# VH-VL binders against o82653r152to333: the designs that were tried, part 23

Target 1, 182 residues: o82653r152to333
Amino acid sequence: KSLNVGIIGPPNAGKSSLTNFMVGTKVAAASRKTNTTTHEVLGVLTKGDTQVCFFDTPGLMLKKSGYGYKDIKARVQNAWTSVDLFDVLIVMFDVHRHLMSPDSRVVRLIKYMGEEENPKQKRVLCMNKVDLVEKKKDLLKVAEEFQDLPAYERYFMISGLKGSGVKDLSQYLMDQAVKKPW
Short names: E, the ipSAE of ESMFold2; O, the ipSAE of OpenDDE; V2, 0.75 times the mean of E and O plus 0.25 times the DockQ between their complexes.

## First folded at step 14 (VH-VL)

Design p1 (framework fv_pasotuxizumab; at its last look DockQ between E and O 0.03; V2 from the best seeds 0.00; counts 0 for: pae E 10.2 > 2, placed apart)
Fold by OpenDDE, look of step 14:
Structure p1 (fold): chain C 182 residues (1-182), chain A 122 residues (1-122), chain B 107 residues (1-107)
Amino acid sequence: as target 1 above (182 residues)
Amino acid sequence: QVQLVESGGGLVKPGESLRLSCAASGFTFSSYEMYWVRQAPGKGLEWVAIISSSGSRIYYSDIIKGRFTISRDNAKNSLYLQMNSLKAEDTAVYYCARGTEWFTSDYYFDYWGQGTLVTVSS
Amino acid sequence: DIQMTQSPSSLSASVGDRVTITCKASQGISNDVAWYQQKPGQAPKSLIYAASSLQSDVPSRFSGSASGTDFTLTISSVQSEDFATYYCLQHNSYPWTFGGGTKLEIK
């Protein structure tokens, strides 16, 4: 079984930390040929007969100002056409940073990606760096802000660095894998 | 304390319609996913439908899909199940259940109502 | 659809006995399993969530475990109030599915 996972989020989202924690083996982009070779391979998670490939989506950042909904949509469509190639899409952000200094671009991204379901792709929202948040109540506030976005099948609160919640995420991804060539 | 009270059950004929209600109290209703689960007499539990906190996400079991409609009114702290084209096989106690927090990985039922009996018989 | 095969369908035990109920999922479902207790004429009560986490106000004699696709509910020492029907639930993917139930009866 195999699964292609795209991870989208700002540079500080902690994508590499998460993949480093999850992945037993890092694979260079040039070392693996997939239909998503335009993206950087972050790593490969293998358990038994199941392989999960993680891909980065560099450059995914909206402008701070001046863009309406239509502009965001156009930008996403133009920049991330290949996003549809992933079986699962992880939308990731730094929950601690969001609490301290929220970035409207990140908020818009989260909402945009959660607005409409893609029948060919499962999406999950990953609130990362929970280890930096002292009060659980604060995490709940952030979660509440992004509640009930229909495109997200699951919501995860994790620490890619510390590993909190990562087991559940990894198992979820493994369960989404389907029989296909590696 | 969390309380869920179902109502609207009764005896109906095949092909008829019935609307169930669930009144919620003791928690912030609008923050929780809500579910319907049914149990035929002497049988096991069967999941029926789910509705997200705002109603934007809805899923149905295949057995009732197209016939039943789950909805909610957060202002009234109420959950509904509109049941159309009822069949004998729909005879069951219908439970409303509260889901866990949406942001957790644990999407299970944590609180149940006492249920309301729906009997479909000619 | 994911099937949850629950076993046994019924069992008899005495107070103080150790009891084990098992559900086997037809495919991988992570830890997305919950266990419920239902007494006659009552609504189900939540016992275990996330395969092994004990629900609030549930006695510690109840426990859940997971191994692959096998999920187990254990009562370390059955008490008189534990005689009921138990159900497992998978909520990993829709449609959510329950096990067939296990009726725990007194010997």
Scores: ipSAE 0.016, ipTM 0.592, lowest interface PAE 7.9, mean pLDDT 87
Fold by ESMFold2, look of step 14:
Structure p1 (fold): chain C 182 residues (1-182), chain A 122 residues (1-122), chain B 107 residues (1-107)
Amino acid sequence: as target 1 above (182 residues)
Amino acid sequence: QVQLVESGGGLVKPGESLRLSCAASGFTFSSYEMYWVRQAPGKGLEWVAIISSSGSRIYYSDIIKGRFTISRDNAKNSLYLQMNSLKAEDTAVYYCARGTEWFTSDYYFDYWGQGTLVTVSS
Amino acid sequence: DIQMTQSPSSLSASVGDRVTITCKASQGISNDVAWYQQKPGQAPKSLIYAASSLQSDVPSRFSGSASGTDFTLTISSVQSEDFATYYCLQHNSYPWTFGGGTKLEIK
């Protein structure tokens, strides 16, 4: 059994820290690269005969530096043409940074991915770096901020570095792999 | 070439309704947030409303709360503003504008239409 | 709501002068500031995005900078075509808010 999981979010959202905590890295069956070549394998979670492959799309919120304006547009558009191919999409952001200094582009990403259901793809919202948030009531405020987003099947409050909440996410993903197709 | 063309402005009486249209071309309309901005004669710019690319998320400024409705038809590449219960204070040039391209990192690129004048007078 | 306090409201300059226009945000907004130029009877035109980056085909005499919540548009040597009204916009948080505008006039 297998499940392809895309992880999207701004730089420094903690995507690699999450996958490092969950799994060892393995590139097996990573042959589904597209013509865009924008999806990188972050790691593989294995339990029994079931595998969850995690993919990153590093170009989805690319900073301007290093490329001309039109080249940046093409790279970002190419990255987005493939995002619908994943079985499950994890939309991840740094909740501590959001509480300290919200970024409207991150808010728009979260709302864009969460506003309309996709019958072929399950989506979840992950509030990462909860270990940095001193007042846990603030986490509830952020959850309320994004609660009117029907495309997200589940919300996770996690720490990819310290593992808080990560086992619940791992179990959810394994359940999806077993239940596929759905 | 990106183009936004507003239409539907005109002279109306207080309390009446008017529907503005904005025809878009030269870009993938369904991928962009769209917004309306207005400018009273001789005054500054005022944000009015924004609509998400799918049309499912809408936000209005307090100055038009409950009276105006933004909508879009992605099949026709068109943005609309239904203006009800018009007041003299709503007299302005209304601009259609393309929102920021959300998939571009910290990058902002924006286009405005020519505007359409709405005059509300008795 | 985030208030953008733009100053001055008007400014007179001669061709060749250095001009500075300032917007101050009422709270932190990162670099989510854009600058627009509007000539009489015309729609606004985008000049600067991300506080300091020039839009395509904007002359290099225009520049933007940010320091904390202070945002500045500078025209290093004003030209005849630069006499217009300038607006800043914050797009960090809804509602989006414009500065009050700065009218740049010929002395």
Scores: ipSAE 0.006, ipTM 0.519, lowest interface PAE 10.2, mean pLDDT 79
ESMFold2 (binder alone), look of step 14: mean pLDDT 89; pTM 0.913

Design p2 (framework fv_pasotuxizumab; at its last look DockQ between E and O 0.35; V2 from the best seeds 0.00; counts 0 for: pae E 3.6 > 2)
Fold by ESMFold2, look of step 14:
Structure p2 (fold): chain C 182 residues (1-182), chain A 122 residues (1-122), chain B 107 residues (1-107)
Amino acid sequence: as target 1 above (182 residues)
Amino acid sequence: QVQLVESGGGLVKPGESLRLSCAASGFTFSSYEMYWVRQAPGKGLEWVAIIYSSGRTIYYSDIIKGRFTISRDNAKNSLYLQMNSLKAEDTAVYYCARGTEWFTSDYYFDYWGQGTLVTVSS
Amino acid sequence: DIQMTQSPSSLSASVGDRVTITCKASQGISNDVAWYQQKPGQAPKSLIYAASSLQSDVPSRFSGSASGTDFTLTISSVQSEDFATYYCLQHNSYPWTFGGGTKLEIK
């Protein structure tokens, strides 16, 4: 049994930290940067004969210098085409940063990925870095901001660095993997 | 050719309402975010509101404090601004503008209308 | 809210002069800055997006740059059609905010 999981979000959302926490080792693959759109394996969670493979999606939030508008557009379109290949898509953002200085591109990503249901792909929204949020009522405000997004099957409030909520996410992913016949 | 034409401005008294329209042509309207900017006479530019391409996601400036409602009709290629409880400080030229397409990550502004004047005076 | 402090508020120049206009953001906004030109009685015209990328059909004498939270519009050799008011806009965070404007006047 296998599950391909894409992790999408801005740089520094904590994608690598979350993956490393779930698989129990830090891997250097998450520190690489590229001038092109690539999908790189962030890690593999294995339990028995079931595997969950995590992929990053670095090209979806490109801000590379030296690229013209049309070149960036083509790279983004190519990266978005490959997003539909994942069984589960984790849309991740830094909720602490969002409360302090919300990035309009991150809001756009969350809203557009959450507005249209995809019957062949499950999507979840991960509010990462909740450990940095001092007033927990502010997390409810963010949840209300994103509540009318039917494509997200589940919402997770996690700390990929400290591990809060991460077991719930990994159990969800393993459940999805075992439900798939192969 | 991209074209944005605002209409619906005029003279109103404080507390009254107006509805502005922006007719769009020359592009796939339903693929673009749309927004309003205003400019009081002799003053600078002031962002008012944005609406995402599906019409589901909206952000407002704090200045209007829930008095204005942005909306769109993708079948009619039209953007709207419903302005309620108008105040003298809402006197401005109101511009509609085309934002970005969803498929690009590099945010891009490229077209504004010519504006419509709203005057609020007793 | 992010403040965009634009300076100077006005500037006099002769044709051929180099002109520099600055906007300073109150916090980090990456390159999410646009620049606009507005002539009296006209709608604003887009010049620069992504802090430094030139819009189509904008003359090459216009350029934009960024250093930290300081954003700069430069006109390398002012022409008679460049006398106008210029605005920066940050669109990193809602609400979006404009700078106060810089009026470029003929000397």
Scores: ipSAE 0.336, ipTM 0.714, lowest interface PAE 3.6, mean pLDDT 82
Fold by OpenDDE, look of step 14:
Structure p2 (fold): chain C 182 residues (1-182), chain A 122 residues (1-122), chain B 107 residues (1-107)
Amino acid sequence: as target 1 above (182 residues)
Amino acid sequence: QVQLVESGGGLVKPGESLRLSCAASGFTFSSYEMYWVRQAPGKGLEWVAIIYSSGRTIYYSDIIKGRFTISRDNAKNSLYLQMNSLKAEDTAVYYCARGTEWFTSDYYFDYWGQGTLVTVSS
Amino acid sequence: DIQMTQSPSSLSASVGDRVTITCKASQGISNDVAWYQQKPGQAPKSLIYAASSLQSDVPSRFSGSASGTDFTLTISSVQSEDFATYYCLQHNSYPWTFGGGTKLEIK
């Protein structure tokens, strides 16, 4: 069985940390070219006869406002053409940063990805870096903020660095794997 | 060429209803958030409402909340504003405006229609 | 609600002059500011987005800058076609709010 997982989120979302934790070993960045877009392989998780491949989506990374619109648009547009290629899409963000200083662009990304469903793709929201949040009620507040987004099948509160909640996410992904060639 | 054309404006009495339409062309309508902005005669611009690309996410200004409804039909490349319980202070030119594509990072209006005048008077 | 205090409300200038319009936000709004131009009897036109990025087909004499909660639109050398009313917009938080506008008139 195999599963292709795309991870989208801002640079501080902790995508690499999560992937490193899940695979147990650091994976060197490898590039895979699709028909129109190049994606970086973050890691491969193998358990038994199941393989989960994690891909970064650099074209979807949020940029600081003020950069050239045309370049950003073209890059992002091209990247989005490949998003549908993933079996599962993880939308990830730093929940601690969101609580301290929310970024409207991140909120927008979460909202848009949660608004539109894809029948061929499952989407999950990962609130990362929960280890930095002292009060549980604050995590719940963030969860409530995004609870009504229909496109997300599951919500995960995790710490990619510390491993909190990662087991559940890993199991979920394994359960989504289907029989296909590696 | 991007084009937005508002229609449906006119003279109405207080308490009556009116439905505005905005016909969009020249771009992939379903990919963009859309807005209504109004301007009272001789006054400044006022944000009215936003609707995301899928139509599921909507925000209103407090002044019109509960009275106006923003909606869209992506198949028809159309944006709507249903205005109920109209008041004299709702008198304004109503503009439809195109926002940004759902996958972009920033919010802003880049194209505006020419507007349609709504006059509420007894 | 976030207030955008725009100043001045009106300004007279001659062709070739440098003009500066300012909007001050009542709280931190990052760079979530846009500027619009409106001529009499016309719809607004987008000039600046993300506080300092020029919209397509906008002349380079227009520029935007941000410092804290202060946002500035500058016309380096006013041209005859620039006489209009200008508005700032914050879109950091709902409700979105415009500045009161600045009418640039010919001296």
Scores: ipSAE 0.064, ipTM 0.695, lowest interface PAE 3.3, mean pLDDT 89
ESMFold2 (binder alone), look of step 14: mean pLDDT 90; pTM 0.924

Design p3 (framework fv_pasotuxizumab; at its last look DockQ between E and O 0.03; V2 from the best seeds 0.00; counts 0 for: pae E 11.8 > 2, placed apart)
Fold by ESMFold2, look of step 14:
Structure p3 (fold): chain C 182 residues (1-182), chain A 122 residues (1-122), chain B 107 residues (1-107)
Amino acid sequence: as target 1 above (182 residues)
Amino acid sequence: QVQLVESGGGLVKPGESLRLSCAASGFTFSDYYMYWVRQAPGKGLEWVAIISSSGSRIYYSDIIKGRFTISRDNAKNSLYLQMNSLKAEDTAVYYCARGTEWFTSDYYFDYWGQGTLVTVSS
Amino acid sequence: DIQMTQSPSSLSASVGDRVTITCKASQGISNDVAWYQQKPGQAPKSLIYAASSLQSDVPSRFSGSASGTDFTLTISSVQSEDFATYYCLQHNSYPWTFGGGTKLEIK
């Protein structure tokens, strides 16, 4: 059994730290750039005969050089081929940074990916760096900010650096791998 | 106004080490992949290394693999190249170059620094 | 590694000439080709990405095309400011590789 997991999110969201914590070792990988978005294997988690492969999925939103983006929905639609190939998509962001200085591009990414369900793909929203948040009730307010996004099956509050909540995410991914049709 | 300023070049002996720096300004540094490219005197361009916007993805040219290390400090808007076990063949102008944002599939080096010269001579 | 064989290595042209520079990839690379211009003592400048898309502020006399593994940069009517060295770059797979360069000189 195998499960392909894409991880998307802004820089410094903690994607590799989370993956390394789950796998228990640092992993480096090569990538190929094609007519679709570029993928990099971040790590492989193995338990018994089940494997979970983690991929970094940059380049979901296209931008002309030197300018920001204007219509995220249309541009992400044109790059959906890489997103559709993952069994599970983790949308990850730094919740501490969001509370201090929210980024509208990150909010748009979270909402776009959570807006419509994809019958071939499960999606989860991962609030990373919860260990840096002083008032824990603020985590609940951020979860409420994104609660009306039906494509997210689960919300996870984690620290990829310190491991808080990571066992729950790992268990969820292993459960999906066992249940997946090959 | 995008600016990339390399520093740290100079004359060194074979086997020595040197660390290059690239100071970035005029854009959100943490959104971009960054590159080192070199050019030996009178020769063409040669890709050296790439680092992703978060630092989670790193790739090297086969020629320098194991000797050079690319890194970045997003808090200081800085890119680095640690060059160990330098050889005469590493003599070149070293450019830092800006790549693509983490959320786009447009791949090219769109802005380059002026370069810093590294000379490796006995 | 993917080899980018760039030709010619140098050529001479007069102002107003049509110039063609070619890169051949050693394997299929889709449209993952960029073109750069470098004048003496200067850093390279982006001209073309995705094989045929012009970078902003690049004059329309520059064009790029692809046919299989053959990639072409064309200057329809060379101007005085176009005398420089030109490089192609493939970014289909790592390591990224440049062509050997083409020096365009004034005749």
Scores: ipSAE 0.006, ipTM 0.497, lowest interface PAE 11.8, mean pLDDT 78
Fold by OpenDDE, look of step 14:
Structure p3 (fold): chain C 182 residues (1-182), chain A 122 residues (1-122), chain B 107 residues (1-107)
Amino acid sequence: as target 1 above (182 residues)
Amino acid sequence: QVQLVESGGGLVKPGESLRLSCAASGFTFSDYYMYWVRQAPGKGLEWVAIISSSGSRIYYSDIIKGRFTISRDNAKNSLYLQMNSLKAEDTAVYYCARGTEWFTSDYYFDYWGQGTLVTVSS
Amino acid sequence: DIQMTQSPSSLSASVGDRVTITCKASQGISNDVAWYQQKPGQAPKSLIYAASSLQSDVPSRFSGSASGTDFTLTISSVQSEDFATYYCLQHNSYPWTFGGGTKLEIK
């Protein structure tokens, strides 16, 4: 069984930390070319006869100037056509930073990606860096903010650095794997 | 302990309306997906509808076809099913069921009420 | 829509027997399967979730497994209280669908 997972999020989302924690083997900077975009392999998780491949999505990185809704849409439609190539899409953000100083660009990204379901792709929202948040109540507040976006099948509170909640995410991904060539 | 109590069932004629209620207790109602499932006499289980914790996400079975409306009042720990244009084939025991917390694992049913009988007959 | 073909529709067993109930999904649904037990005149009771996870307070003689699109509920040693109707549920895609049910009767 195999699964292709794309990870979307701002640079501070902690994508690399998560993949480093999850993957057994870090694949050297191997790029896979799609029709219009090159994706970097972040890592591969293998358990038994199941392989989960993680891919970076640099095309959706937030500019310093930020992205408006229209810009995000344009990137997704024109430059990010490869999003549909992933079986599962993880939208990730720094929950601690969101609590301290929310970035409207990140919020827009989360909402945009959660707006409509994709019948061919499952999407999950990962609130990362929970280890930096002292009060659980605060995490719940953030979760509530995004709790009913229709495109997200599941929500995860994790620490890619500390490993908190990562087991559940890993299990989820493994469960999504389908019988196909590696 | 988790408790779900359905009410509002009864005998109605085809074309009439009925509103079912489910009173929840023993858990944080507002955190959970809630469901309606029905069972015709002597038949199997049939999924009817689902509503998210805040009510913003709703899905219906095809058999409903705009006739039924699922809703919830988290302040009252209550789940509702407004049934309009009832048909004979809607005759069933209607169960209220608790799903999982929206931020946790899979959306299966883990607790059921005892059900309320709806009979649609001319 | 995803169909859950449950088999057999009925089976007879004696106390102590091993019984197996199967649901086959019409397409891939990961592990998004739950199993329920229903006794006459009672509401369904949750047995298994996520295809193989045992619900709280359910005896260990119950187990669930998955292989591709085939899902199995097993009772390792049937007890007198296990005679009931069992249902599988897929909740992978809407509309959610139940299997047709399996009535386990005493031989």
Scores: ipSAE 0.012, ipTM 0.584, lowest interface PAE 8.8, mean pLDDT 88
ESMFold2 (binder alone), look of step 14: mean pLDDT 90; pTM 0.913

Design p4b (framework fv_lumrotatug; at its last look DockQ between E and O 0.11; V2 from the best seeds 0.00; counts 0 for: pae E 16.0 > 2, placed apart)
Fold by ESMFold2, look of step 14:
Structure p4b (fold): chain C 182 residues (1-182), chain A 121 residues (1-121), chain B 107 residues (1-107)
Amino acid sequence: as target 1 above (182 residues)
Amino acid sequence: QVQLQESGPGLVKPSETLSLTCTVSGGSISSYYIHWLRQPPGKGLEWIGSIYYSGRTYYNPSLKSRVTISKDTSKSQVSLKLSSVTAADTAVYYCARGTEWFTSDYYFDYWGQGTLVTVSS
Amino acid sequence: EIVMTQSPPTLSLSPGERVTLSCRASQSVSSYLVWYQQKPGQAPRLLISGASTRATSIPARFSGSGSGTDYTLTISSLQPEDFAVYYCQQDNSYPLTFGQGTKVEIK
């Protein structure tokens, strides 16, 4: 059994810290050829006979330079066929930065990916860096801000650096791999 | 093959600090939890705590105020210190390797041989 | 803390008999249940993980089953080398906890 998982989000969202917690041993860099985008394998999580493969989605939000609305929309459109290769898509953002200084481009990405259901792909919203948030009630406010986005099956509150909540996310992914047809 | 070996004093006086070292050979510890456990003579097993490659530790709440687990990755060693010991701390102490931190499994596939530590005047 | 209760405390049996050991958790451990064998003077040896998955090199006569709070270890035909103490452990959440053990001894 295997599951292909894409991770999408701003470059400072903490994708590397999360994959480090979920995969302690990095694999050699590898790529998945697509018509439009090459995805780098970030790692493999193994439990019994089940594997979860994590892929970075660099074609969507790679660098600060070029993160205007036009650039984001074009990158998302150009990568859509490649993201359909993933069984699960993790949409990740820095919740602490969102509370202190929201970025409208990040909000639009979250809403764009969350507004329309995709029958071929499960999506989850991952609120990272919760360890930096002093008031837990603020996390609930952010969850409420994004609660009416039907494409997200689940919401996760995690710290990719500290490991908080990562077991819950890992268990969810393993459950999806078990349910996937062989 | 991975092998764990406990070392340290077999006798500790009451109120002192018990100090043990676990040396891991034949494999990497960089992605695994390393655990300390103990077993009083003729009794069951108790989990003391764990440490993973980043240095983050988890302790049994019953011992948390007295226990410190640390590591030296360059020597492939994990240390246990238990302060203010009493006769109740007399036990065989084990170090064990858990599964990789990312698997969400916490069973122990490799155990040290164990070392008896007696707390006595 | 999840309390693990094993029963019976002791079994006196002859080789060839079927052995069923019980382990009960104070709350659900969602099949995160582990079995170990321990012989005198030795460290515990992993038998079963995930309630039912045999560890490498463990003979097929050992099997585990159960879910929720109630789990069993079965030895289908007891061999002379199987006389030992058996422990269950939950690996669902910290603190990791063990049952008090079941001693399987020769009659």
Scores: ipSAE 0.000, ipTM 0.454, lowest interface PAE 16.0, mean pLDDT 77
Fold by OpenDDE, look of step 14:
Order: sequence, then C-alpha cells, then structure tokens
Structure p4b (fold): chain C 182 residues (1-182), chain A 121 residues (1-121), chain B 107 residues (1-107)
Amino acid sequence: as target 1 above (182 residues)
Amino acid sequence: QVQLQESGPGLVKPSETLSLTCTVSGGSISSYYIHWLRQPPGKGLEWIGSIYYSGRTYYNPSLKSRVTISKDTSKSQVSLKLSSVTAADTAVYYCARGTEWFTSDYYFDYWGQGTLVTVSS
Amino acid sequence: EIVMTQSPPTLSLSPGERVTLSCRASQSVSSYLVWYQQKPGQAPRLLISGASTRATSIPARFSGSGSGTDYTLTISSLQPEDFAVYYCQQDNSYPLTFGQGTKVEIK
C-alpha cells in the first residue's frame, strides 16, 4: 500500500520537524518533477507493506520580499496544480504563533483549503507546536475557529518536534493508504 | 484520583450480545483514549478496541465485525458491545485509559479492576 | 498486526537475583513499547513506557531498554513482591498487541 501526502503551510509551520519525527530516515530529496512543479520529498514513512511519501508544496505562501506580478501568478498557479496530485493534503500551521500573533495569510490559506471538498483528495488540518501552548483551552479556541470548514476530514493537534499527537496522525495516514505500486 | 470501573452482566448466553460499561471518575474522558481489553482465564491480554476523545474508534480486526464502542461524555462512560458471543469470549474484561492526546508517550496508565464475563448456556 | 514474542515463558528465580526478560516484535515498534506487571486477580500495572521510561512509583530496580524490534526488561535484584507475570505491549500501531507474557516464579 502507498500514500502520497502533501504538506502545505507557512515556513514556520514545522513541516520538516514533523516529517523528521515521522520518518526515521531522511530520504534524500528526490525531486519529483511534475509538468508544472518540482516537489521536494520530505521523507518516506514505511510500516510493513505500507509506504507514505511526504512532499513539500512550495509556493503557496508568498514571501514578504515580494514577486513581480507575472511571477506571482505563475507561482500560485503552479502551487495549486500540485496540490491536486496528492492523496492526502495536510494543511499545517503553528498554533502557538496563531494564538500570539495570527497571520492573516495563514488564516486565509486554512479557510481557502477548507471551503470545498475535493472528492479525490482528503484534507486534514494540523495544528502544530502544541508544546508551546500552556493552556489547553486556548487550543480548543483555535480548533473552534476552524471547526466548520467542510473540506477537512480531521483535525490534529500535534508537536512535530516532541512527537505529541503524531501517532494519531501517523495511524490516520496509514489507514488512508491504498493498494498501488510504490 | 482517576478511577475506571467496568460494569455489566457477568453471564451471557451464546449468540447474545455482551454489553459492558466503563465509568471513569476523577477525570475527564474528553482528552483521553479509552480502551477495552480482555483476558481469558489463564491466558494473555487481547486488545479489543479503543475510542478517542474525538469519537474515532479503533477495533481489533479479529473482532471488528462484532464490536461496537461508544461513549457518553456527559456521563463519563464508555460502552462496549460484543455481538454473537461464544464460549471463546469468556474472559475478564478491562477498560483502561490511554495517554492524553498531547502526550508524546503512549501507554495504559489506569485500569479498571476488570469484570469477568462468562459465556454459558 | 505486529506479533510480540516474549522469552522465556517461565523463569524460576530466587530473591536477590537479576532478572532479564526479552520482548521481540515482528517489526519495529519505534520504542513504543510498554511493560506491565500482573499479579493474580489484579489488573496489569504499568512499569515502563517508551521502552525505557519508568512509571511513577515504580522502584528503581526496574529498567527497560531496547530499540527497533528488541526490548528488555531488567530487574536488578528480584524482590518477593516481584513474582508475577510480565507483559510487553506495542503501542506503535493498531491493532495494539501484547506478548504472551513471562511468568517469574519463585524457585
């Protein structure tokens, strides 16, 4: 069984930390070139006969440095095209940062990705860096903020760094794997 | 102190449904896994299934077709139903609490005392 | 499922002796390995989690080690109250599975 997982989120979302925790061995960045976008492999999780491949999705978040208009359009278009290639899409953000100083771009991304369900892709929302949040109640507030987004099948609260909650996410991904060639 | 207590009939007839309730006191079930396990007399432990605070259930494939686990958060109770029982289902049944959702380590930290359920005509 | 195999099935020892129990998994459990102690008529008691983390109120004579597929529970000096059945359990993936247990009995 295999599963292709895309992870989208801002640079501070902790994508690498999560994949490093889940994937015992860093698979050398094998770039899969699609017609429009180069996807960086973040890692591969193998359990028994099941393989989960994690991919980065660059270009969904605009950098503050700004891009030319043409570059922005191309980048956005390419980024969205790549998102549809994954069996599961993890939308990830730093929940602690969100609580302290929410980024409107991140909120917009979360809402956009959660607005409409894709029948060919399962989407999950991952609130990362929970280890930095002292009060559980605050986490619940964030969860409530995004609870009504229909495209998200599940919500996860995790610490990619410490591993909190990652088991549940891992199990979920394993359960989504389908019989297909690796 | 967190306590778990299993309750239900100690005798069930073959082909009937075994029904047990786990009552959790001294803590909330809203942030934990609750697991059901069983142990036939003189034998080892078998995991039956679990329910996550979100309501997600996990079942042992060996029992999946016959097992239903549900929860009532307002009563701090988790229920187990096992249908079509046979003598092979005779065991001490335990409910146990798993780790919190934000815990990096996973284990059963609190156990009920267990309740013997005998399947007999 | 991950099959957990414990060895030996039974161990007869005297108080004061060092005890070494083995637990092997059919595949890696990534240190999600738990040890329990069970006495007759009682529920299992948590001893070690995460392969090496001793639970609260567990005596220092109990220790766990291992990685990947091979794990060990050690009792440095067996006490009279330590005669029991010991189970290992993997918490890496569903279904959760236990070893068949090792009975530590008095010689």
Scores: ipSAE 0.012, ipTM 0.571, lowest interface PAE 8.8, mean pLDDT 87
ESMFold2 (binder alone), look of step 14: mean pLDDT 90; pTM 0.932

